VH-VL binders against o52749. Designs and how they scored, part 3

Target 1, 162 residues: o52749
Amino acid sequence: MTIDQMTIDQMTKIFLADKESTLNLGILLGETLTAGSVILLEGDLGAGKTTLVQGLGKGLSITEPIVSPTFTLINEYTEGRIPLYHLDLYRLEPQEVLSLNLEIYWEGIEIIPGIVAIEWSERMPYKPSTYINVLLTYGDEGSRQAEITPFNCTISDLIATK

## First folded at step 4 (VH-VL; framework fv_lerdelimumab)

Design a02
Fold by ESMFold2-Fast, scan of step 4:
Structure a02 (fold): chain C 162 residues (1-162), chain A 121 residues (1-121), chain B 109 residues (1-109)
Amino acid sequence: as target 1 above (162 residues)
Amino acid sequence: EVQLVESGGGVVQPGRSLRLSCAASGFTFSSYAMHWVRQAPGKGLEWVAVIWYDGSEKYYADSVKGRFTISRDNSKNTLYLQMDSLRAEDTAVYYCAKDRYSGSYTHFDYWGQGTLVTVSS
Amino acid sequence: SSELTQDPAVSVALGQTVRITCQGDSLRKYYASWYQQKPGQAPVLVIYGKNNRPSGIPDRFSGSSSGNTASLTITGAQAEDEADYYCSSRDSSGYHLVVFGGGTKLTVL
């Protein structure tokens, strides 16, 4: 990571009491993030990553079901306010991720920019220059915790409303 | 503006060595993986080797493994292929190809014009 | 081993649609790239990552994939589209990082 005038590397920790809170966080992000936003989702299987992406879809006014792209690798949803590109790297080794040509989904050159949500982003051997990292972990009594770290961008205004 | 120019090809006898070079310009050479791809006369494309952006990883096709060595000099924006123990079946046009990324990928966005290597007695 | 199979030749009339296909087990897991090669020239990337075009490639070129098959479609073929077309993908065996199909010669009638 390089230090630039616009770089924001402040981590925000959010307590999520239940799965509905995770969905609602996704809805807020889907309603407010601009085209070209990349969300890198980390955390154990079942920690709420898919729930957060389902929230993103709802926030974008996508009515079709958001399903896991585990076998298709990439699912594209284009009916909403802006497109949602949902990727799941669970079954890929880091070198295999290079074959997905992920750069096209955030460059805004060859495809229409939207929100890019990448599950199992810890499998990526490289990161985009601008992204929001979301680490989801289990907490006590069925709760979850989200650690949100923006890189070369800011989401502080969105978090302040939560 | 992106340009890849191969050189070093020629006629060489079996068992000899040859070194190919690829001079790169118009992009930040040190940020991208580079490949060698060959094509025998009248035949299809065959991938030969790749080197990561920083030279840290190198991979080869089974047909050349142990005989060919890929290398790069980022200070000179130049890619190399050292070809040892050449065989008649190595006769081909050798292309330098730019990866879209720092590591190995399957999408070569720019290619050089190629340099012909003929291995014959 | 991860082989990619293409038909060696295909023909299309001017202005008509042609589809060139590529088959292989690696395509169940990895996207194909497509390269156009004209006589005496280096290959040119025309499609990558399922259905993406590099800048400068005409919109009549498109890609698709399903199961073990990838396809390059040229809608409204032009005379300048006459060329050899190669598919490529990542080698699923782990011995080669890139594998190419045998190529398809497209003749525009």
Scores: ipSAE 0.000, ipTM 0.503, lowest interface PAE 13.2, mean pLDDT 82

Design a04
Fold by ESMFold2-Fast, scan of step 4:
Structure a04 (fold): chain C 162 residues (1-162), chain A 121 residues (1-121), chain B 109 residues (1-109)
Amino acid sequence: as target 1 above (162 residues)
Amino acid sequence: EVQLVESGGGVVQPGRSLRLSCAASGFTFSSYAMHWVRQAPGKGLEWVAVIWYDGSEKYYADSVKGRFTISRDNSKNTLYLQMDSLRAEDTAVYYCAKEGYSGSYTHFDYWGQGTLVTVSS
Amino acid sequence: SSELTQDPAVSVALGQTVRITCQGDSLRKYYASWYQQKPGQAPVLVIYGKNNRPSGIPDRFSGSSSGNTASLTITGAQAEDEADYYCSSRDSSGYHLVVFGGGTKLTVL
C-alpha cells in the first residue's frame, strides 16, 4: 500500500511566450521535483528542450553551464540541491538504450538519486513506471507550448500556479 | 497510402519566376516537416529547402537562398516552392519529400515523382 | 554547406557483398540515410538512422557508421540492386540543413 496521491493521466498545456518562459518552467520544476523524478522530453529540434533543462539546472542551484549531451550521451551535474542527470538518446538505437541500464538513474540503488532529464525519450524501448512527459512544440511569433503529462505521479499543483 | 504529387514545372526564361506545388495525401500533413530536393539532368541529388510542420521555420541551400521561398498551406495539404530570378543551373527535376521521423533522424520516407523545370532561352 | 564524399562507381559480382562508403564531418554528429535511385524513377529510402530499414526493403541492405564514415552494405547483391546510391545527412553547421553525397553507381556483374 502507498498513501501517495496518483494522477489519472492528466495532460496540461502551458503557453510559453518566449525563451525566458521556457527557462522559468524549467526553474519551477527544478525547485520542486524530488530526487528520483524522471522527465521525458519530446519535441522537434530547436523547440526548447535544452532551454528547459538549463532551467532545471538553475532551479537546482547548479552554477555550471548546462550543455546538450549529444556527443557525451550523459552529462551529470552534482553541485546543486540534488543531482541532475541529463541524457540525450539521439544517437542511440533501442538495443543500445537497453544496454545502458537507464533504470539505475531512477532506482536510487547504485546512483545518488536526482532529477533525470531524457531528451529524445522516443528512443526508449521501455518507460519508467513513474515519469513526467514534456512535449515542446513551436507556436506563433517565437512562442512555444508545453504539453505536460504526469504518469503515476502528481504535479498538478505545480502546473496550476504556472 | 502516402502520395506526393508535384506540379508547376515547365520551360522558363532566365530571370523569370515559377511556382511549384506538391499535393499531399495519406498522412497528417500538418505534423511533418517537408522538403524540396532537386536533380539536374544526369547529376546527383541536391537538397533545396525545408519548412517546419507549422510553417514557422524555413531553411535553404546556399545556392537558392534569397531567390527561392518555401511555404505551405496545411488547410489544403499543399507544399509550395516559389522560384524567383531563375538561372540555367536551376534546371532540374524538383522532388517533394516528406520527413520520415520528426526530431530524431532527417530522412525522406516518401518522395513525389518529380516535376521538371527547364531554364533556357 | 559541408559536402559528403562518395566514390562515383563501384561494381560487385552477383551474389557477393559490396560496401558503399560516404565520408564527411557531419557523420561524426548525425547518422546517414541511404537512397536507391533507378533510371527515370524517384529515389527510394533503403536505410535510415544507424541501421533501420523501411518496410519492404530486403534484409540484405544494412548500414553502419564509425567516425566520419557511413557505409551501406549489400550482402548477396542481386541484379535488381543495380542503381545509383546516395547518402544524406544533416549539415555539420546546422541541424536543419541537409546535404547529399555525389552518388555511387553500383553495377552488378
Scores: ipSAE 0.006, ipTM 0.488, lowest interface PAE 16.2, mean pLDDT 82

Design a06
Fold by ESMFold2-Fast, scan of step 4:
Structure a06 (fold): chain C 162 residues (1-162), chain A 121 residues (1-121), chain B 109 residues (1-109)
Amino acid sequence: as target 1 above (162 residues)
Amino acid sequence: EVQLVESGGGVVQPGRSLRLSCAASGFTFSSYAMHWVRQAPGKGLEWVAVIWYDGSEKYYADSVKGRFTISRDNSKNTLYLQMDSLRAEDTAVYYCARDLYSGSYTHFDYWGQGTLVTVSS
Amino acid sequence: SSELTQDPAVSVALGQTVRITCQGDSLRKYYASWYQQKPGQAPVLVIYGKNNRPSGIPDRFSGSSSGNTASLTITGAQAEDEADYYCSSRDSSGYHLVVFGGGTKLTVL
């Protein structure tokens, strides 16, 4: 890796007391992130990944319901401040992911860039040069924890009030 | 370096068939999706069909669906358009065009000179 | 299916700036490509994506997009820029389908 590619921000841990807290984190990200942002979502089934993406949609002023794209692979929401591209790679092998040319969603060459939210990102044989990893885990008494790790970008402003 | 040369155009009667060819050179033909685009005399550009780099996927404009068939032979670096049941409204200069990226299907960085198809009656 | 709408004609004085516009719902999601066509010649790609020029295209050509509108700007028009200009994008009905605008005839005075 070159030195420029090693520039990352500090990992941030955010306590999420309930589902509404998870939704609100999504809203903050949707209001704040710029076009071309890629969010890689990790976490066990039920950990709140869909709730976070629903928050992203609300933060972007998308009014249609946000649903999991597990069976459709990609759900696209083009209304709102910038587009939201919601992907779920659960059903794909790594070689199948290569044929999707996912980079078109953040390169700004063919498709208008928006916020890209990718579930099951471990299926990707490559990562964007800049992305935000969000790991959602279960805590005590129905709470969750979000571990947010930016790569080659800064999100300090987004978490200033935690 | 990159060249696309169309051939096979001519005058044909309505209801008949014609096959167009596009000979590609100067690039790795098998790595690019290819398109046919037509232009009626004095009119604008109209997209006709696309074929993926490996021939596995093909898509057509509604106006030609069921009548035209796009194909390619990567061993001969040649793109084809089989035109059946020709109508007067198919009269146009037919261009073959290279897709800028194998997955873009929208940006045509190189075009042939075109071949004129005239369907008379 | 969404159409792309262009004005049929526009004029510009030599050395001045002209903007050609393309409008359609597909442009809310996809960038437009712009093609220049001179009489008796095949189209030439002049702009693709947000604002990319193929090799050999003069820097006086630039692109922009906002909402459902894409624009081609020629800064300091030259006589050889007189041509028909077409925008193109993906059709909203399918990712593999392509739609062209009706074309704009540019006259350099």
Scores: ipSAE 0.006, ipTM 0.560, lowest interface PAE 11.2, mean pLDDT 83

Design a07
Fold by ESMFold2-Fast, scan of step 4:
Structure a07 (fold): chain C 162 residues (1-162), chain A 121 residues (1-121), chain B 109 residues (1-109)
Amino acid sequence: as target 1 above (162 residues)
Amino acid sequence: EVQLVESGGGVVQPGRSLRLSCAASGFTFSSYAMHWVRQAPGKGLEWVAVIWYDGSEKYYADSVKGRFTISRDNSKNTLYLQMDSLRAEDTAVYYCAKDYRSGSYTHFDYWGQGTLVTVSS
Amino acid sequence: SSELTQDPAVSVALGQTVRITCQGDSLRKYYASWYQQKPGQAPVLVIYGKNNRPSGIPDRFSGSSSGNTASLTITGAQAEDEADYYCSSRDSSGYHLVVFGGGTKLTVL
């Protein structure tokens, strides 16, 4: 399959009433995604990105605390059904991201493939060939909205079960 | 073509210091982590140290930690290893090695020819 | 304390298949790389990741991994394959730390 045939994607919007709803979305993603899946996380400070990644960890049966990799660049969690690689590109310029060759975390060549969750993905000068974009935005009275857009892949079965 | 050329090896007495250099060419030196690997005569390969592409991170094998210092000068495409408090056990051929993909720190796509360091009285 | 274990020596008849193994806890998380070293020469990367060959490495070289074990397979061994082979991996305790196996001397009979 060519990339042109694979780029027509459908965005799904999910209402998240509270923090627990955001956690549960993460749990669903962690339970259902296969090794090599890449999630690009977008949204402003406080929009629930950390909560979503904590949900991913719980869905993967990871019991150690999930913490922000803002200063470590990447945190690896390998005790679950498949690894979780959590990256935060906030401190990096595009040329610095390129030199890190982040594709090693999803291509399955140098590192055992798992779920990859990348924050500040707009810093990337390239994107994986397949990924799921998750945009978290503020709503009324502490609610959030998740906009989930798969690129060159599908998550329609997963979203239908929410 | 990618080339890594080590220099600075020689015979040195225990307790003295020696500085190794590695001149790199044929690739964008400032974009890759660089390593030092050594091999004692008739023995296997032993990883020594790594330096991140911008010099911000440095890591060492326990056997050399506190005695060796890795550094780089990206304007000169040169990697260095400052070896202090040398011991007979440091006698080895020292190889400069290029990290294949920055951030992996697990394999080396190019190696220099090596420079011999002999620590003896 | 990460360690990679290799048998010190193996032999293979010309044209036959040989398998060199590497074992260690880091291999549960990271794929091994394999280096060939001939006397008086620098090591040469022959396999990296799960089963990737650098340009110029013959297709008779292949890699595999399962659990805490990685293997280098040479199918139809040639005389020029006689060398020491080293496995290597990232240390499981840190991204930047590298560990090598003790090396396996391959003799082609």
Scores: ipSAE 0.006, ipTM 0.570, lowest interface PAE 10.3, mean pLDDT 84

Design a08
Fold by ESMFold2-Fast, scan of step 4:
Structure a08 (fold): chain C 162 residues (1-162), chain A 121 residues (1-121), chain B 109 residues (1-109)
Amino acid sequence: as target 1 above (162 residues)
Amino acid sequence: EVQLVESGGGVVQPGRSLRLSCAASGFTFSSYAMHWVRQAPGKGLEWVAVIWYDGSEKYYADSVKGRFTISRDNSKNTLYLQMDSLRAEDTAVYYCAKGYSSGWYTHFDYWGQGTLVTVSS
Amino acid sequence: SSELTQDPAVSVALGQTVRITCQGDSLRKYYASWYQQKPGQAPVLVIYGKNNRPSGIPDRFSGSSSGNTASLTITGAQAEDEADYYCSSRDSSGYHLVVFGGGTKLTVL
């Protein structure tokens, strides 16, 4: 087994009954994640991804509205306990992503590290060494699920406090 | 009981078009991504296309990109595949499949019976 | 194109254990799903997410994964297990792309 496979075995599934549940998950993550954390957001839930990031902002005590970066690739929110960097790679090809040097957002060398939330992470031809994958899907009976899978890190303490 | 029933297959000449349908029942169709997978006679499975639960995202295998269009009508619980500029190598049984994805795997928990498309001159 | 490689054929004696393997670089990151296909029938999911079985799949089917390799094990093969077995994985370009192995024909002797 590899570390990646051991990390996948630690996947956590969370039942989400409604939009408020998704927002609350985001709040929990925003309150507990440390600077330099990278969240890769996946799934066929455009509205759910946005709601989760709005929760992240709320958990970070960001008071300005969190919006999808429709007209910008990156929205930066710096008023909270640590920054939130919200990226949407939908409009980019993998080669274009390489030219953006996205690693500056989690390395803590050129910019202040914060929580990085990346939508359309499928566009990335590379991944950070450490990240949390969050997949939002619809489940049985109209419910929603979040599948949270950490890579080279643990979320046990984070989820256990819920 | 989950059921997926494909229809619309048949014999067509190269360069022509064909539209496949998949009627879904037994689950909340509007909550799941749907896929098309094909299998040429005597050959293996080949993934063709996916459409997300609300129709907002669509992706295609390179072999069909620009020629095939996936769509869905959630009010009718029906998945479609519009196949344009058909080639002999598109000859296959076409399956619709109910998808489920995590960050680390995608699986198809239910498949239709398939519909045969034969492209020949 | 992330290739998934399977041996084209394997045989097992009735009641014995057989292992079908799938190899590819995508398996270093993603878990394989396994499908059984009998002649003239649609594929049936038998294993997903390393070692999960759908309801109705016998417990003799199990999965494992290590490095770039995923395996499907059938412990105590039965005549009805004679079929083609396909592995499948996500492509490195994102979860929306799926790739299948070439398939392994299992013959139960």
Scores: ipSAE 0.000, ipTM 0.487, lowest interface PAE 16.3, mean pLDDT 82

Design a11
Fold by ESMFold2-Fast, scan of step 4:
Structure a11 (fold): chain C 162 residues (1-162), chain A 122 residues (1-122), chain B 109 residues (1-109)
Amino acid sequence: as target 1 above (162 residues)
Amino acid sequence: EVQLVESGGGVVQPGRSLRLSCAASGFTFSSYAMHWVRQAPGKGLEWVAVIWYDGSEKYYADSVKGRFTISRDNSKNTLYLQMDSLRAEDTAVYYCAKVPYGSGSYTHFDYWGQGTLVTVSS
Amino acid sequence: SSELTQDPAVSVALGQTVRITCQGDSLRKYYASWYQQKPGQAPVLVIYGKNNRPSGIPDRFSGSSSGNTASLTITGAQAEDEADYYCSSRDSSGYHLVVFGGGTKLTVL
């Protein structure tokens, strides 16, 4: 926006004691996020990104297995409350990402809006004007920490159940 | 003004080949994905193929896979469709069509050429 | 099979409202675009996305979508609206593939 400035909301830190806690965070996000939401997933391989997306699917009432799209690039799930679009940019260079026109997944023109979950968002030469960044980091004894940072949006109601 | 002009259509025997061209002007051709769509006489529209802005990705309708090849020459602002092993059911007006934005993934068309007729008959 | 189904013909009286319908499972995921085609002419995009009009398209044209159905509505039909109308969508069998409906011939009486 040329007149409006982007608003960065407060980061929320969530302790995740185990894999089930990561799944449950995903379920909460899937139950509460509105169509058009974009989640950028950060974290090292094995940090729980796929588990979080599996949670998103469950929260949306998707019954088919959620699998990482590392090989397929994009997996779409349309049987839930709203669609889930799961992207993994790991194998792509930034120039290749431009050719995908990823904005079609959140702009609501050709594709019915849903939740967009993007892994390896560092590959993107541009970002959506509004998104939620989720950083998963390792903790002690198999635990994780999620740092949830909204960009030009608010997630206060979602975090209140923590 | 955007213009798309198809050429290369004509009468051809089954099993033969034909190459269609589409000359583009009025926009930065090298920045847009391009499609081919056909229409048999008195029938509806049928999507044929798409090519990304730089030629890196190509996709085809099942009815033409293995027989048709889409290509482009960005230095000449020209889109091509090489049609091999032609069949009677390939008889149609062939349109080139432009996406309104983007290098690949959009699937609606803001501009169409006037079409070129291909008739496959023995 | 990812098909879009349209009735082959519909009629409307001059100045009245007509609704042209397109049905298919891909419409649960993707919005339809609508093209007008007059005899001997190339198709013209009249609606894209849920309800967007390209420049030059009269405001009497509107689109809607619900479930597996998309509709093109012409409010106050004019004689010049007599044409074939095609719906189109992204094909559910592939991310970059396109499918068209069979077309609806609109007669303005």
Scores: ipSAE 0.555, ipTM 0.802, lowest interface PAE 1.8, mean pLDDT 87

Design a12
Fold by ESMFold2-Fast, scan of step 4:
Structure a12 (fold): chain C 162 residues (1-162), chain A 122 residues (1-122), chain B 109 residues (1-109)
Amino acid sequence: as target 1 above (162 residues)
Amino acid sequence: EVQLVESGGGVVQPGRSLRLSCAASGFTFSSYAMHWVRQAPGKGLEWVAVIWYDGSEKYYADSVKGRFTISRDNSKNTLYLQMDSLRAEDTAVYYCAKDRYGSGSYTHFDYWGQGTLVTVSS
Amino acid sequence: SSELTQDPAVSVALGQTVRITCQGDSLRKYYASWYQQKPGQAPVLVIYGKNNRPSGIPDRFSGSSSGNTASLTITGAQAEDEADYYCSSRDSSGYHLVVFGGGTKLTVL
């Protein structure tokens, strides 16, 4: 196997009938992902990104309300099984993102590793070496669709409950 | 070589104001968060305030909220601390400190200035 | 009172090993940093993260972390290590706040 084949990712499409389905996907991810996981969230306003992160928090047993960090940029939740670092890059241009040195949240050197969830990840001019991309789009009749693409890891990791 | 030089300290009476400055050199000032940390005579270190790389976010210790204002001028490579309504318990050496990152770090300060003494005397 | 607690003083004989401890709930979530301060001088970062040394810091300095406790170990203490040592971490009550321990005065006998 070549390096290119090693980095080829599997995409999974998940039909989400309602808000509860989006929340439950988040719960599953929060229950199963290990410390050091990075989730890059993409999708239009109202597509369910906040709901998914609220699910992540619930899956981690975080009891405090999860709110969007659009104005604070970074919200940290340290109550749960492992920390949740919730970022929103909406207000930033790519060059400004480089100045934040976001790698501190996934490199495991200065901050205790947790789950990192980044909204508006399209603003990032660089990406972690390993991450899960979650694209939320509108479907028919009020439904949504999640396209989950792991990079340098496998979708099987998302359903492993061992 | 990274250098941070504080100035503006002095003796002031309670209730008055003082403005501290920190002149930075030897690094790209506009890329890093900056902090103020103080130390009362014979006491330990107490964190005061932080400002992000672009000035967009500012956070303060509860003891100074509503009285102190942190600011920066990236075109002059200078950090400021405006101290209003000074109290005797604000008497301390004030250090300018550089964060390792532009935001979200706050875990350690890789460089410190020599400090400037503020004495609030009644 | 501060959220991070340190013993106010500790002593070590020249050439021996000493461990300075820091305890607090924030250490369950964030790694501690350690600063050395000598009289009349600004603090100097000696350890950051779990066990990282800045350039110029001797390898006799090391860090460790477990649960709500962080430790700074000096293996083979030297006279110039006599100083106050402060631990620091993020405040668990706020996303953007920093807290320091009360400091430990190390005396090298």
Scores: ipSAE 0.020, ipTM 0.618, lowest interface PAE 7.7, mean pLDDT 84

Design a14
Fold by ESMFold2-Fast, scan of step 4:
Formats: structure tokens, sequence, C-alpha cells
Structure a14 (fold): chain C 162 residues (1-162), chain A 122 residues (1-122), chain B 109 residues (1-109)
């Protein structure tokens, strides 16, 4: 309940050699994260954010195709271990995000808790008290790098064992 | 000016088929999800179906699932509803409706057509 | 399928405040939108996403939500507000499915 300031700066950098590596990172997160987890996705255009979320779905044992919600705003997948809520805020201004009441997806009051993955999280004028920031950037020859920064959690400890 | 114009309604016998069209203008049709909503004479509104902006996903009310097919032609700015195995209970004014964006917390229709009447009667 | 319950009719005196209510389990998960429909016309969106008002809708229209109940309030009702009002939400079983309430006929006395 009380926020522990020591967890804020536990950043992990992961080299991702190819698309399959990005998918596998998503699978690991989908297998290990608990209901109520929020992932804020940042990164270069085309850097694999959708691939990472497809991995999350596989890790949750979701068999239906996972597609980008760029035009739909949110896609909800309820088939797996826990729900996956995939949002893309690209088409919204920060003031418009306030009207969405996004907190219902992580408060566990109105919506069944699951993993929330938000693309274009820079559009959010507020953030959850607990979240994982994942920054995907370009590397050489089709590679990527993921920078994973947990806020009030220890996800980097799980990734380090891989 | 945003306009949605339905057509194709008429009188049809039970068990037959009918195809409705909705011609869209005044906005970039290919960027928005489109819905069909119906209203039986003197009754309330009933949601029928939705199709995503690119046609990739479609969802139906249980009452029409397996009998109705929603489709769109983005090159013609036209939404369609193919209605097969029609029943008396399908008698209604059919509206097409535009969804301005898909929220995580609500669904809303910013523009509606004027509707086209379908009467299923022997 | 989830159901939304509305009273079939309500009356208000000209210039007074009226509240139209919508109740259902889907409202615990999703916010209501409200549509006004006059005889022979298509529905018109008046409130969406709990309490957002489209451009052109008078500020006397407002929305609220608590638990399994959503409300449309018209403060200082006018004669032209006489119409059927429908609430709408998503089916609690599926993000993609839409449900409507049975409608409330508002008479302005």
Amino acid sequence: as target 1 above (162 residues)
Amino acid sequence: EVQLVESGGGVVQPGRSLRLSCAASGFTFSSYAMHWVRQAPGKGLEWVAVIWYDGSEKYYADSVKGRFTISRDNSKNTLYLQMDSLRAEDTAVYYCAKEPYRSGSYTHFDYWGQGTLVTVSS
Amino acid sequence: SSELTQDPAVSVALGQTVRITCQGDSLRKYYASWYQQKPGQAPVLVIYGKNNRPSGIPDRFSGSSSGNTASLTITGAQAEDEADYYCSSRDSSGYHLVVFGGGTKLTVL
C-alpha cells in the first residue's frame, strides 16, 4: 500500500536480437505478472511494442490474435489466465485521456483485474501508483533494446534469472 | 456535414433474405467503427452488430448471430448488413451509427442515419 | 445478456429539474451514454462516458453514475426536451457488445 521509493530506479536493460526475442520477453512478462499489473509502453516507431504485447498474450495462454488497438483505442482479451487490456492513446490529447477513467482498469473495483498494456503512455496526465515502464529502442541489424523500469515493484529480479 | 443514409429496406416474407446499405459522407469512413442498431415499431433500441474500421473484426447480438453478416467497402464509403433467415421479430427500423473512437469505459454513437424500415410479414 | 432497466415514463414541470435513471450490472463496469429520440426521428447523443456533453447539446443536460446506476439530469426542463430517453452501456460479458435500456418517455408539463 505504502510506496517504497527504493523500487523506483531498478532499471534492467535487455538486448533483443530479433522479433522472436521481443516476443519471448512478452511471454515471460505474461507468465509472471499478477492481476492488476500495468505496463506503460514507450519506444521508436516500429520498435516492436505490438510484438511485445503479442508475447504477453501468449504468456497468458490467449489463443485469439492480438492486434494493435491504434484505431479501436482498447482491445480486451479475457480468454487467458487473467485478462489482458491493450490500449493505444496515440489519437488522444492528454485532456481527452482524463475522460476515459483509465483507473478502472487497475483499481480492481469496476473491472476484473488483469494486465494492462498502454501504448503512447506519454499521453497520460496521471499514472498508476504501481507500474512497469518498458522502453523499446532500435538496435543494429534488426535488433532492439528494452529498458524495463519498475515503479513500486521488483519485476527486474524475475527477468535477471533468465 | 456528416451524413449516413440507409437504404434497402422493404417488405419481405419470413425465411427470406434482405441486404441493407448505409452510404457515408462528410468524414473519413475508413477510420471509424460502424454499427447497426434497430428499433421495432413502438419499441426501444436494440444493438445489432459492429464492424471495425478496416473490416478485420465483427461482433453481433445473440439474436442475429449466424443469420446476419455485417460488411463494409471502404473504397465506396458504404456499410452493409446482409440479413438471412428473416423472422417476424426482425421487423424494425434499421439505423447505421458511427462510433467516433473505442473507449475502454463506454461506447457511444455521435451520428446516426435516419433509418430504413424492414417489415417481415407473410 | 445484460439488461438495463429504466422507468417507462416520467413527468416534469416546465423549468423544473428531472432525473431519469438507468440501472443494471453492466454499469458497475462501463459508463452509460444517453440518447434523445423524438417521434419519427433518429436518436441524438446527449451525454456520453458518464458526463461528457457533445457540442450543441445544452448545458442543462448532465450525467452521473454510482454503483449499478446511471442518471441523466435535466436542470430547468424546456418544452423541446419532451422525448424518449435511452441509456446505453456495454454488456458486462463483453467489451464489444452494446445494450440499451427500455427507454423513458419524458413529458414536460
Scores: ipSAE 0.005, ipTM 0.510, lowest interface PAE 12.5, mean pLDDT 83

Design a15
Fold by ESMFold2-Fast, scan of step 4:
Structure a15 (fold): chain C 162 residues (1-162), chain A 122 residues (1-122), chain B 109 residues (1-109)
Amino acid sequence: as target 1 above (162 residues)
Amino acid sequence: EVQLVESGGGVVQPGRSLRLSCAASGFTFSSYAMHWVRQAPGKGLEWVAVIWYDGSEKYYADSVKGRFTISRDNSKNTLYLQMDSLRAEDTAVYYCAKDRGYSYGYTHFDYWGQGTLVTVSS
Amino acid sequence: SSELTQDPAVSVALGQTVRITCQGDSLRKYYASWYQQKPGQAPVLVIYGKNNRPSGIPDRFSGSSSGNTASLTITGAQAEDEADYYCSSRDSSGYHLVVFGGGTKLTVL
């Protein structure tokens, strides 16, 4: 099935033929997800996690370049439809992640809700009560596979009507 | 009942040092980040410094960075502010304030002390 | 200069509604907190997050936020509400830094 023929309700496993397909999946998610959505991104270096987040930014109408937050830990983009909070936990041990109080990004108490995209989410010793897990794995000759699993929600619950 | 009581304020000459203390009671002091906030006479509130619950992280306003040092003694439930190289513009009431959470999380202050006045004058 | 901008003064008649506003780029990302300060007293937290009241704060106090603007609304102002009101938020340059608005003096009556 091509990206434009899928519905979010049917996303469990998606074949991504190339980098453009990964970008387009990100665009779809950025166009449809509501404020407060948390996406946990898993997969090895080079699997397309940053490309997916670049898609999220484009789907949110963010015009500034989306770059990896490997050095900054958190990159924040506020010029789109809703904010994008992009985190990369690659450099951190689980004990260090506990000290960041990441829950501020999805609680809606301290920070204005947006889409939260966390790379290397397998480093987290705790998870939000509601999230979408996206696992990116390598396929043949530049292809990838995305396994999208909503937890304690449906993707339909999170899509914007506007 | 949560209480924060500041002490150590007074009149000091420019270039001298002063140490403020804040005695905390009524909550588990060692579990919360603590802040200092100041207010010059007739002026608004200005955030000064924060220290995390275990003392591992400390952050300062640019106006005091390199001159002030925040510290805490969890065994005594006491917060400190060491003020070096004092300037006339440091004249203010200094408030001890309790964070609702940690420095990387929450930065709103649910309890405040009554303040201690520091006057830097010759 | 403050990153957060407030009008220095506002007046309201007893029993009427008043809105105090706070503007700054950090408010596009962070919710404002609001503090009430009466002469000779320490500040008191009245609103935090989108619209949360600490225990003991009357329900006539409410908060709202949109774009770069946060507002504190007092519906049915009382004499005891006469005070200085400060907004605060996290500085956009750091997760641990706090910035306050310049304060708004509210006169009731």
Scores: ipSAE 0.006, ipTM 0.593, lowest interface PAE 9.2, mean pLDDT 83

